# Designs tried in a protein design chat: VHH binders against Cytidine deaminase 5 (CDA5). Part 2

Target 1, 346 residues: Cytidine deaminase 5 (CDA5), of Arabidopsis thaliana (Mouse-ear cress) (q9s7l8)
Amino acid sequence: MAQQYKFVFTAEQAASEGVTDHKKLPKLIRKARNLVKAPSKVGAVGRASSGRFYLGVNVEFKGLLPHFSIHAEQFLIANLALNSEPKLTHLAVSDNGTVFQDPCYDCTRFLKEINNAHQIEILIKNAHGRDGSFKSLESHMPDEFGSESILSAEPSLLLMERDNCLALIDEDSAAGGISSNADLCSFLKLEALKAANKSYAPYRKCPSGVALFCEGEVYAGWYIETVDRTISLGPVQAALVDFIARGEGKGFDKITGAVLVEKKDAKVGQEDTARKLLEKIAAPNCDFKVFHCQEERKDWITGAVLVEKKDAKEGQEGKLLEKIAAPNCDFKVSHCDEELKDWIKL

## First folded at step 5 (VHH; framework vhh_brivekimig_d4)

Design s17 (from k12 with D101H)
Fold by ESMFold2-Fast, scan of step 5:
Structure s17 (fold): chain B 346 residues (1-346), chain A 122 residues (1-122)
Amino acid sequence: as target 1 above (346 residues)
Amino acid sequence: EVQLVESGGGVVQPGGSLRLSCAASGFTFSSYAMSWVRQAPGKGPEWVSSISGSGSSTLYADSVKGRFTISRDNSKNTLYLQMNSLRPEDTALYYCARWTHYSGEFLKYDVSSQGTLVTVSS
């Protein structure tokens, strides 16, 4: 059966709905708005480098402060991350499905964290009475792209592939790993840990992930940080993006279980915010548990191993890696049977 | 009206392989996490493996990790368990289970009453 709460479209599916190119993105925003109860709430639609189209909706929680809310642009970016999209190419934002608006200041700072931020084209309202025109994010806010906080060469930029190399350390987990018991908690711990390993936390160094259980299915999301940490997206909010996008219209009151995985030494913890939000929206019987993780040592240094093979003299390989590796870096050296192209996976 | 029908069990020698199947009906299969649970003669039920509704996440009991592979085909409403390097200790009735409830204290799920018998003997 057709899904009424669709948040992702292939290029072919979008074309069948009359969206043949990025200039027709507003047609998909109207679909996103059908999921929002209040007519004044905003929507967002984006095109990824894959050619797929993604929707975002503004999510507000009655009785909670605005910082608990999910902005449509944050929803969109979390949805891209959940679907392993490496790049956002085009973005349009609208408060009524017809009048387009610039992303708010906070949301532009969120977009700036994306690895291809300088190339993202956003639909800007045209002062000459047209619907708008696409302009690069860099062209729209050039002063922000002169900042040292935007590092194009930094491998940890948002939407880039990431593994935080985290493992569980809680005493409830046998030998620091997943329990051998077939309990739902073990399953949620694994999903929350996987989410924490995808978490973008370059400024506070406190990655985290959340897994939610609803009627036999697991939904997950991770903390996505910005340089202004007050506008970051929490892991429970990110998991709710997954819940809304894949949950086929289920209410939050059907969520009966949740697990948060975060660092034991986290200076900025997610527990209080997650607990407060779940107490407000989830089932009255929702069980919420927190488990702790820590970074594991890496045995391999990506790139440095390639440099060793290319530039090192015989008998100099280990010394070259010692020069390239960051202080306190653990690395391995391996021998290749058939040259550079075959001997290392990076 | 939920039905889970296991098949693929049989007699196999140590070191052999078997592939179990579970045909699901009466619910939206892709929306539910699924598990394989076994019960050896004279023992209580033991969890073997679990898979998320999308199939992206899997869990294995330490005793079967590296030997068994859980998978699913949501287009066919079918759950699978590929069992390799079978041992006499793997002899059991194998049940397919749907995860329905989180209780915080006890895992609750729907299990088939049928099961499929796997006997590993020389």
Scores: ipSAE 0.016, ipTM 0.443, lowest interface PAE 6.5, mean pLDDT 73

Design s18 (from k12 with D101P)
Fold by ESMFold2-Fast, scan of step 5:
Structure s18 (fold): chain B 346 residues (1-346), chain A 122 residues (1-122)
Amino acid sequence: as target 1 above (346 residues)
Amino acid sequence: EVQLVESGGGVVQPGGSLRLSCAASGFTFSSYAMSWVRQAPGKGPEWVSSISGSGSSTLYADSVKGRFTISRDNSKNTLYLQMNSLRPEDTALYYCARWTPYSGEFLKYDVSSQGTLVTVSS
């Protein structure tokens, strides 16, 4: 028995709804809006390189400020990431399912973070008509792509496979996993760590993940960053995308457990936002816990010596270590205040 | 009245395979995440793998990743552990466990008292 996702459609399933090609994408938006009951009527639909179609809807939370909300394009991108889709090929946006419109400026900047962003085609309105035509994202905003080199130092772009090499620093965890315990570690804590290791945080280096528990099922999501932090998607919002997409219409009030994994003293912390949102929407008895993680340098060798003078400027060692660290793995620099150490044979 | 009955253990050579089963009764199986826990001779319990109620999420201990596969059949109230590329250090008594929903404390496991013995030896 093939499982049907309400927010994910195979090419065959889309064709049965009359969507025979990418130009008919908006037909799928109406299904997603009916399932979510969002106060906003804006929706998004995308086609992935796999041939599957993905839906996104605006989600607003009653009694919370707009920055807690999930925009339709953010929902769609999180949904792609949750399903390990490596590329988005086509995107269409509509306010009410009857009129197509250009994606908002902030959301197009979010799309720029995706690998293969140059080749994404978006439905743009015709100057004289109501019908749109697909244009490449680059041709629609060429000045934004003129600065592509700002992301050239990143080992992996959004939607690409990622491992942030994070391990829990809390008392009952071994680096990266469980190996031997008299008391078993929580499934939620490990799921949240797994999510944090997929987190896209290239600008502020504060990856995080959330796992939610509802009636025997776990839903998870991770922080997805953009250069403008205000349009980034928080890990609890990403986990709620998973919950809405896979939870088959369950209410948020059925969520009884949640775990956030983030870096201790993160410059961009998620705890306050996650706690506020869960207190508003989750079960009254929902238990929310925060655990902290740190980068584990996988290729660090015992007995290695770092080259540093105590009068050297901070961060010079970091640039060197960055070049030899495992792909998608963060590291920490050790400073020596008392002696010169030499790690590189000159 | 909750019962978990493990089976499928045995003696196997290094590099061999075994499939463990756990028959569950006395509760709504599909509503609970399930785990496999093992205890090697002279050692404490070690968590091996977990699976969500629907089977959509799975987790593995680093020592078994890529070799073991956890799965479930909710229509038969049965949990499985497919063990491939077995090593001498996998020798242990294997237990299936149900973890409980929140009830005044973080998630805990109900571990079977029976277990099934797996011995990997040449």
Scores: ipSAE 0.011, ipTM 0.392, lowest interface PAE 9.5, mean pLDDT 72

Design s2 (from k12 with Y102F)
Fold by ESMFold2-Fast, scan of step 5:
Structure s2 (fold): chain B 346 residues (1-346), chain A 122 residues (1-122)
Amino acid sequence: as target 1 above (346 residues)
Amino acid sequence: EVQLVESGGGVVQPGGSLRLSCAASGFTFSSYAMSWVRQAPGKGPEWVSSISGSGSSTLYADSVKGRFTISRDNSKNTLYLQMNSLRPEDTALYYCARWTDFSGEFLKYDVSSQGTLVTVSS
């Protein structure tokens, strides 16, 4: 039997609320607006390829700058990722559960990171602004998808299953083995590392993860990067999506422990943002710790074999060897000739 | 009063399997992370595995990864440890433990428990 969350609905559950197909998605937004008491509340509803429906809410933190907040569309995508949904098929957004609205431009750019982005259908207002119809992201922003931009150079794989092959640099005390005296910090540290290994960070290469502890339960989330860093979702925000979705209405003030795992000297660091947010919302006695990780290099292939057959193009082969040797790369060799593919099948 | 009662131990040959149980009472079982800890003859306590309150998160010591599986049934207030491919070095008294506070340290409970003995010998 499938487990249920307040922010996840089976097709049968959605139908019982009058949502028999994707065209009635705005009906579920009214439910989302009643689940979190945020100062400014915008709901989002998505349908996944599994047939399940996902809710997102706008979360703003009193006394903190806007960049700490979670947009409803970001919440929804994080919720999809947390539930291992590989595809989003349809999306609708509403300000008050009564009238749908177009997703903001920044949020549509966030959607472009999803592996099936061209085919995502979003509810858009017609030219006269009163009726809506579902349009593909490509139809809504054709110039963005026709561009040979940096996004086109790297596949949009946000919701694809991933392992960044990260290990803690302080391996002698954790990262595969907890000490003989297991403690909550070690538990959270390994959960945060597991989250960092799921992190989507293709542009700046700075994956990270956060684990939160509340009353015997662990909540976790990971950094979800976009080409425009201002709309990226931080790991503590992603972990709070998990907390809101699974925490049964618990207040943030019951969070008593948190661990962040990120790369040392990361060009995009998460510690300052996570610390400020937790200081404002978590329990007064909440302990927050940061640990550092690095990529493992264990899949080595003898360069002599590959270079011998492609020596005339050594520069291109150097890039290929780096990708094959890098443990965070599911290197797709479709851009290589047939002979090179045969060598890799060794 | 917090009570934890372990069972399921016994004598088994190398390569064999055993399933340990821990019956919990005196607290809201689903609100606490639980662990299995073992103590081999003449040695100090060694952590084996931990599980979160809902069972969604599990952790294992490197010495038991791939061989042991921790699980729980919150409706029965019971913690389990499935032990496969047992080795002589797995011989120990096995205890279940509740995390007592946020510090997460596994302290000896005031409730006396004998644990359950697992002996792996040819």
Scores: ipSAE 0.115, ipTM 0.532, lowest interface PAE 4.9, mean pLDDT 73

Design s20 (from k12 with S103G G104S)
Fold by ESMFold2-Fast, scan of step 5:
Structure s20 (fold): chain B 346 residues (1-346), chain A 122 residues (1-122)
Amino acid sequence: as target 1 above (346 residues)
Amino acid sequence: EVQLVESGGGVVQPGGSLRLSCAASGFTFSSYAMSWVRQAPGKGPEWVSSISGSGSSTLYADSVKGRFTISRDNSKNTLYLQMNSLRPEDTALYYCARWTDYGSEFLKYDVSSQGTLVTVSS
């Protein structure tokens, strides 16, 4: 019975279902529709560079506009991100778990945000029937991979590890006191902040994250932006991907607490969308709170920083990073910090 | 009756380590997120760390991040806090707390009345 809630398959688990490689992704969609308990049929399946297989389902919310929905391809990509998969290698899409179709143009643009996008192979429908062949995303949409991409020089792309270095602002960073009143647990605030720090928001710089509480477990997700914001995935939708994938078939009406962390005065705000969605699907008295964050300013980044590597055994000191100058600042760091090194590009 | 019994406290020198335990009874342990909360002498309580029901998610206060590790053994209904590189500022009475989830109120804690004392002094 536990098998019915699977949205992630190890290579061994997929092989036990007769799926030993990417060429059998269509078989996994067909089998998986009977192995997962979801609000709709499996609509996408992907293989990651790790060898694991991931599922995605289309999620629509009754009484809400289509932009609140989660496309199967968005679900799959969020599921990859939640499992720290660095690359997607192959993707197949289906309307009903049986007939395969080309991914929609909006969803292929979403795929373009991934760090290995030009190497992703997608199953393209054969004009002569249900047969199909894998083609690279770049060969399928060559115009989308032109030199106009603003992301060509990004330090990290979607699915790459990232830290937005966000901290809660003072008014929302109350001491972690225990309260007998209807107050926010610091854990949900920090889980939502952790999610916001993983948020992919390269175009409008408005990262955000959501944490949901349901029967003793926390589910979290983050805003995943695309150049066209209308096909971006909101943080509450991403958290619901985590909820569906790990919640073992629990209904949304069991969600009793939710926290959104986003930047104060963000140009792209998430509060209204998250509130409307939770009011529609969560427990009737689900408590939803919003807290604000900002990029943490560290003096060693905003000042002149000199980083030296000292090897005690060799007795030698070497400069690994050049001095980053800020007006009137002069800071020295005597040891190489890998986090600092990743931030300072020489 | 929900019961949480903390143990493992003691006196340790700066830089030392201690492992705290919390034995839980009277509820389905694996269905609840758990936290460690501390109260320093003459100060109010402050949150230290939390762990989800399955143990798949953990969070830490900035003051203890990298030094403390929260864990749980659901088969033994026990919560743990491994404390390394202890500082005088870590001196406090440590409590384990169960998250309560009731649809009429936002999340709140059930906390043991006893706690376990940790003293860091030279």
Scores: ipSAE 0.120, ipTM 0.517, lowest interface PAE 5.4, mean pLDDT 74

Design s21 (from k12 with S103R)
Fold by ESMFold2-Fast, scan of step 5:
Structure s21 (fold): chain B 346 residues (1-346), chain A 122 residues (1-122)
Amino acid sequence: as target 1 above (346 residues)
Amino acid sequence: EVQLVESGGGVVQPGGSLRLSCAASGFTFSSYAMSWVRQAPGKGPEWVSSISGSGSSTLYADSVKGRFTISRDNSKNTLYLQMNSLRPEDTALYYCARWTDYRGEFLKYDVSSQGTLVTVSS
């Protein structure tokens, strides 16, 4: 059973494991402990608005400083993000699946970055016994939702769909000469770029993403920033969340390739941290490459004339223009028997 | 023993379509990324397309984008390449390949020894 290596459960699957409501969330933490061989066994479990349940585990790396570690709450949030969940409704943390504990202060502040943060219900210890009670994050941390925090913070939209509009810099996007393998290198670069485009970096504007290769499969993750940089989740750590959650118990020593995509000369760079972590845990000959990206200039379309094939399906080309055109774009649609013009590729 | 068996090649006129299949055995198919690689007469091998183990991610060579579609059925251990709007330059032996290793910038493949021949001519 434990060997199923599941970190995501439908409501029906959770009920089959004895988790019929949010009060029984810690039962899933016991399952998570049997799925991951980590030095620390503190776990987290969350319920999303979709009705799915998500698991998080602490991941510590032998011989590395604690700041390389993934806290169970960070794991859980990365797992939600990787599965495109827009909202976390309930969170419980436990050391053994039987004794509840309050989320750590830093991890609670990490939760504040979520778009529905004030509505998240967290299991807080019961002063009179063994069980806790759910309290909203706002009730637990009222000062974090006061006017002062609003004035100092960018909009908190961590779990919202995101496109950072990043493209690889030409010098880094081209495979270098005839010796480059276009297949895997291009695949890892594009997956890392996709990850970087999902990166939450509202404070320091240095989004990044990592793709890992293990035995024919790609795992990916992205930088998740907090206003307090010390509790941010690095892109290699986020990719390892994907690896643990989907990798069916594979060891880190099976990772043979990795690509990091980050902005050139980023003030918050990820290369040194990613390299040090991969050198410690990945296969001894793991190849690690860094490629650079930059924001694509939004070249907004204004006053354009759309020429559309007369027999084309209605509205498809117009819908595309609506997605890429500037607000208040004035354009005309002209129908003809010819194909659409190349400018639509803007 | 890893086995990859291609089929679906043939002679087709320019603008025509063909669907290639690759039946895989001897390994956990869903755990491996797969590629189609082709070799035209007198030329070296050219990568055509790749698909991740789950099928969620695909890549295409610029020469085939918009014309070819790679897909897989993990329940049948089968890889597919749907080829539309075929051109004379698409004439080649097409090989199914399993990703086995990544060392530096080089990807190692397990490739069928036979391939399937696609000829585009009038």
Scores: ipSAE 0.065, ipTM 0.511, lowest interface PAE 5.6, mean pLDDT 73

Design s22 (from k12 with S103K)
Fold by ESMFold2-Fast, scan of step 5:
Structure s22 (fold): chain B 346 residues (1-346), chain A 122 residues (1-122)
Amino acid sequence: as target 1 above (346 residues)
Amino acid sequence: EVQLVESGGGVVQPGGSLRLSCAASGFTFSSYAMSWVRQAPGKGPEWVSSISGSGSSTLYADSVKGRFTISRDNSKNTLYLQMNSLRPEDTALYYCARWTDYKGEFLKYDVSSQGTLVTVSS
């Protein structure tokens, strides 16, 4: 028996259900009700550049405001990120798992954060029919892809590999020696810190991560930001995506431990939202702790050789080294006909 | 049925090395954090090391840090403990443990009943 995740399908697994190409994404949504055990309906299905297919479900929490909810498109993107998928190629959405529909405006703005957003094709309904055709995200909402985009200058976009270079503040550090009675809390701190280091927070620079404990298993997720923070995905919601995707249908009431790692005095704090959500859905005795992090400069550059393109704007690479180098860093500048960004070795 | 089967123990001289293995079955190995726990003759159990399900996070007791290395091979459902620079005080029964529950301040383990004996003597 091959092991498979409920919300991630290889090309072969999808083909066994009759889904051999992106054109059959609507078929996967219709079959998904029988393929996955989920707390709510499947609302999104996507194809990654790897050829794998990903599912997203709408998750609403009883007794909580709508902003705590996970939209199917947010679920799908978090699931792509959790599986280190670099690109989303095609997306289809549904309102009940059987009928496809156009993505909502807020969800399409979330998709815009992805590094290949201009190339993502989404299923759009035809003018007079119920049949759809794939259109690029940019053609569907051209005004959102103008040259004024704040993301045009960012070095790393959503779904790109990243390391935020964060470490726990000394008083919260796991490096101080761990007793058997503190073993799990220290592990959850490390997993939440790793999640925070993968967090996408380009606008407010407040990355965060959450680790959850349920019946011997650890689940993790990280904050995924958008320009409008109200449509951003919180780290506890992202960790719940991991929980639903890998938890084999376990109820949230089985979650007994949780750790949040975020920056102290962050402009966008996650503690209150995470605590309120966990109090509603997790086990009544769930132990929730918050720890704080800061940018780590332990492996600072003390000397470097910088190589710049001949036709590059003066001093661009030197300015980058000034931001990441140790105080009083000595460095040399060299010029060449080729772009050698990977020559900056840390 | 959950099964944990340890092997690799034996008699070794001070300064020697041993590699312990734990073959796991009956559960999704890659989803569980695992630990090594030891019990010396006449003493209570002592936590030695832990590793996350993915293998990317490891923790060590101060008494073994720098000498022992925990690792796992999720494709083989096997947990390992590489023990170097062994000392007489490392003499103990070594148990493979699966993390099962956390309530309040304490972690609960499923521990193998067999263990593997490590004796460090001259």
Scores: ipSAE 0.115, ipTM 0.579, lowest interface PAE 5.2, mean pLDDT 75

Design s23 (from k12 with G104N)
Fold by ESMFold2-Fast, scan of step 5:
Structure s23 (fold): chain B 346 residues (1-346), chain A 122 residues (1-122)
Amino acid sequence: as target 1 above (346 residues)
Amino acid sequence: EVQLVESGGGVVQPGGSLRLSCAASGFTFSSYAMSWVRQAPGKGPEWVSSISGSGSSTLYADSVKGRFTISRDNSKNTLYLQMNSLRPEDTALYYCARWTDYSNEFLKYDVSSQGTLVTVSS
C-alpha cells in the first residue's frame, strides 16, 4: 500500500508545490513550514535518488544537554533510513525555513558515512545569505575524504540495506510462540530487535535499537554511528524521529512504553542515555526495559567473496568480503558499487 | 461503545484456508494496534498475531509464522487474518483485540465476547 508521511513528499507532491528539481529545494523548505506540526521548525530538506523529498527538524529537549538533541540534518538522515532510501543526492539547510545556513561541521561529517557521500550536493550560502550554490560534499570538506577505512569496516555503508543477524539471548528471548496473553513487552522486544538489526555501528560494533509505544502504535529507530562517537545518533533519538514523522503531532508525554535492545556488555552502551531522555519527555508511567542481543552464528557457513575492480575508476582495488550464510541471515554484498557486483566470484 | 465483531470461521479440512474478519466500531481504528487471540477447547488464551495502527509492523506467534497473515483496512475499520495450511491444532475460538493500555507487564485490550469458531478436522 502507498504510504504517506508528513515528512516525505513524492516527486509529484513536490511538483504540485512548484518543486520540480533540486534547485527548488529552498522553495520546498519555505512551503514545508506550513505542512509540518513538529516541536521545531523545518531545518533541512533532502532529495533522495528515488526522487522523493525528505524533511528534517531540529529537536531540543528542555533541561537536557545539547548532546541529547537531534540536529535537522541527523533527523533527515534517520528519516531517509526509516524509508529505506539508499542515497541522498541534494541537501539544503535553513533557519526556521526562511534563511539558508551551511550545514553544521558535525553534520557534514555525519553525511560522510553515506555510501555516495562524495556525490552529495549541499547548498552553501552566498555572502548575502539570500541564496546559495550547490557544492559537492567532497569539495566542501576535502580533508575529510581520501580514506577507504569506512568501506573496510563492514559489508555495508550507512543507508545501504543491512541485517546485523542479531538474536535475543536466551534469558531475554521473546518466544513469539506460546503466550497465554498478548504481551506488549514481547512485541516491543521484537520491534527493537528488528531495529537493532538495521543499526549502523561499524566502528565500535555495538548495534542497538529502540521501540516506543504510544496510544496503540509502535515507533522504532536504531543507533547510527560516526567515527566520532559524540556526533552519533542514539537509538532513542532515531525512534523519536519515527515518532515525530508518523505520530501526527502527538506529544512525547503520551509515550507509555519503550524497549531498548543492545549487546550485553557493549563498549558503547545506550541504556543510561535512553533512560534519562525518556524520564524527561515520556509519560510519567512510561515502562522502559532493556534486553540484550548477540550475533547468531551457530548455524552459519562462512566463505570468501572475491571482488575484482573492473576498470579501477575509483582507485579501488579488489576486496575480499566474507560470505556468511545462515538460516536467519541473507548473504549480502553491500560494499561494492553496481559495476563491481558483476565481477564478484562466490 | 467499543464493538469488535468477528466473522469468517467454519469447518475446514487440514491443509485448507480461511479468512477471518473483525469489524471495529466506537473508536478511531487507525490509532490502535490490534491482535488476534485464540482459545482452544479446555485451554487458556493464546496470542496469535499483532499489527500496528498504521499496518507497518506485524508480529506472529512461532506456531503460525509463514501460514497466517494479519492485515487491516483502516478505511473500512476492519482487521483480517488470512489462515493457510490449517492444522488440527489451529482449532479454536478466535477473538480480535484492541490494544488500550499497558500496566504491570501486561497489555490491556478489549476483546469481543463472541469470537469466531475455527474447526480443523478430517
Scores: ipSAE 0.146, ipTM 0.555, lowest interface PAE 4.8, mean pLDDT 73

Design s24 (from k12 with E105K)
Fold by ESMFold2-Fast, scan of step 5:
Structure s24 (fold): chain B 346 residues (1-346), chain A 122 residues (1-122)
Amino acid sequence: as target 1 above (346 residues)
Amino acid sequence: EVQLVESGGGVVQPGGSLRLSCAASGFTFSSYAMSWVRQAPGKGPEWVSSISGSGSSTLYADSVKGRFTISRDNSKNTLYLQMNSLRPEDTALYYCARWTDYSGKFLKYDVSSQGTLVTVSS
């Protein structure tokens, strides 16, 4: 039974499903469609630089608008992120495991957020009714590549490890030690905060994370942004990818607890979407709580720091020299008041 | 009746190791997340570590990360805490706790009344 609900395969495991080379990737897509009860029109399968294969399936929620849904390519990318895969090498999409389908434009834009996007090989339909052939993403959509976006020049790109340096601002966190209490809500808060710190939110700066509790187990996911907000993946949807991939076929109606961590007054808020989705699919008694976070202060200011500033007229900059660094300190350049030009001891 | 019985405490020198056990009964052990909580003399309780029902997810307090390992054996209904590189500040009465699935409520978990004493001295 565990094999029926696998969304991550080693090369040997993929071969046992009949995937002996890249042209057989649609066989895993067909398998993925049979693992979930939600209507699936298209599945996705990807190969990571680790050599492992990852599956994605389309998930629709009865009674909810399409924007609540998880597209197969979004599922795949979330699955890669959840398993800390830094690169995607090959992608195939199919409607039935035998007919190749070109990835949709919106989903292809999602792929562009990945750090090696131009090199990703995607399976494209051949003319003359033959099997598809792999083409680089850049060759398939050259108009989308030409100059790297300045936003793609962020220090960390999608699938790259990141830490958003977020801390909770709720009463429990403010009351020193209370957030360390061993209750289920505190447990879920810590997991949701951990997820929010992995969130990819380079365009609108509103990272968020969700933790779900089901029958003694925690599942988590985070907001994954694209330049086009309408195709971004919400944190509750990402957590459901984790739930489907690791949950051994459990129904959503077994989810009894959920916590969302997001920035207070976020321009791109997740609470309304998460609440509506959980109300439709989770257990009737599911406790859903929202906690707020903010970027934490860099503790380098508690260390012994010497600050030197050079005059702006000379095209020079101020420097911070940390002599005793606290854990998780970042070195930053700061500016001093003109009256204290050379140095400030902190 | 839900029962949690801690054992394995004792006296050790700094740098030493101890393994604590918690025997659970009266409920479906694998269906509950479990935690270790400690209380030093004259201080309030401090959460130490938590583990999910299956054992696939664990959390640790910053003060014990890298030194303590929480684990469970669901076939034996037993929770463990392996404590390495013990320090004098780890001296406390250690309790195991079952999560009661009460999100946002004050009653958080069931805790044994006895605990097991760990003393790190010398």
Scores: ipSAE 0.050, ipTM 0.457, lowest interface PAE 5.8, mean pLDDT 72

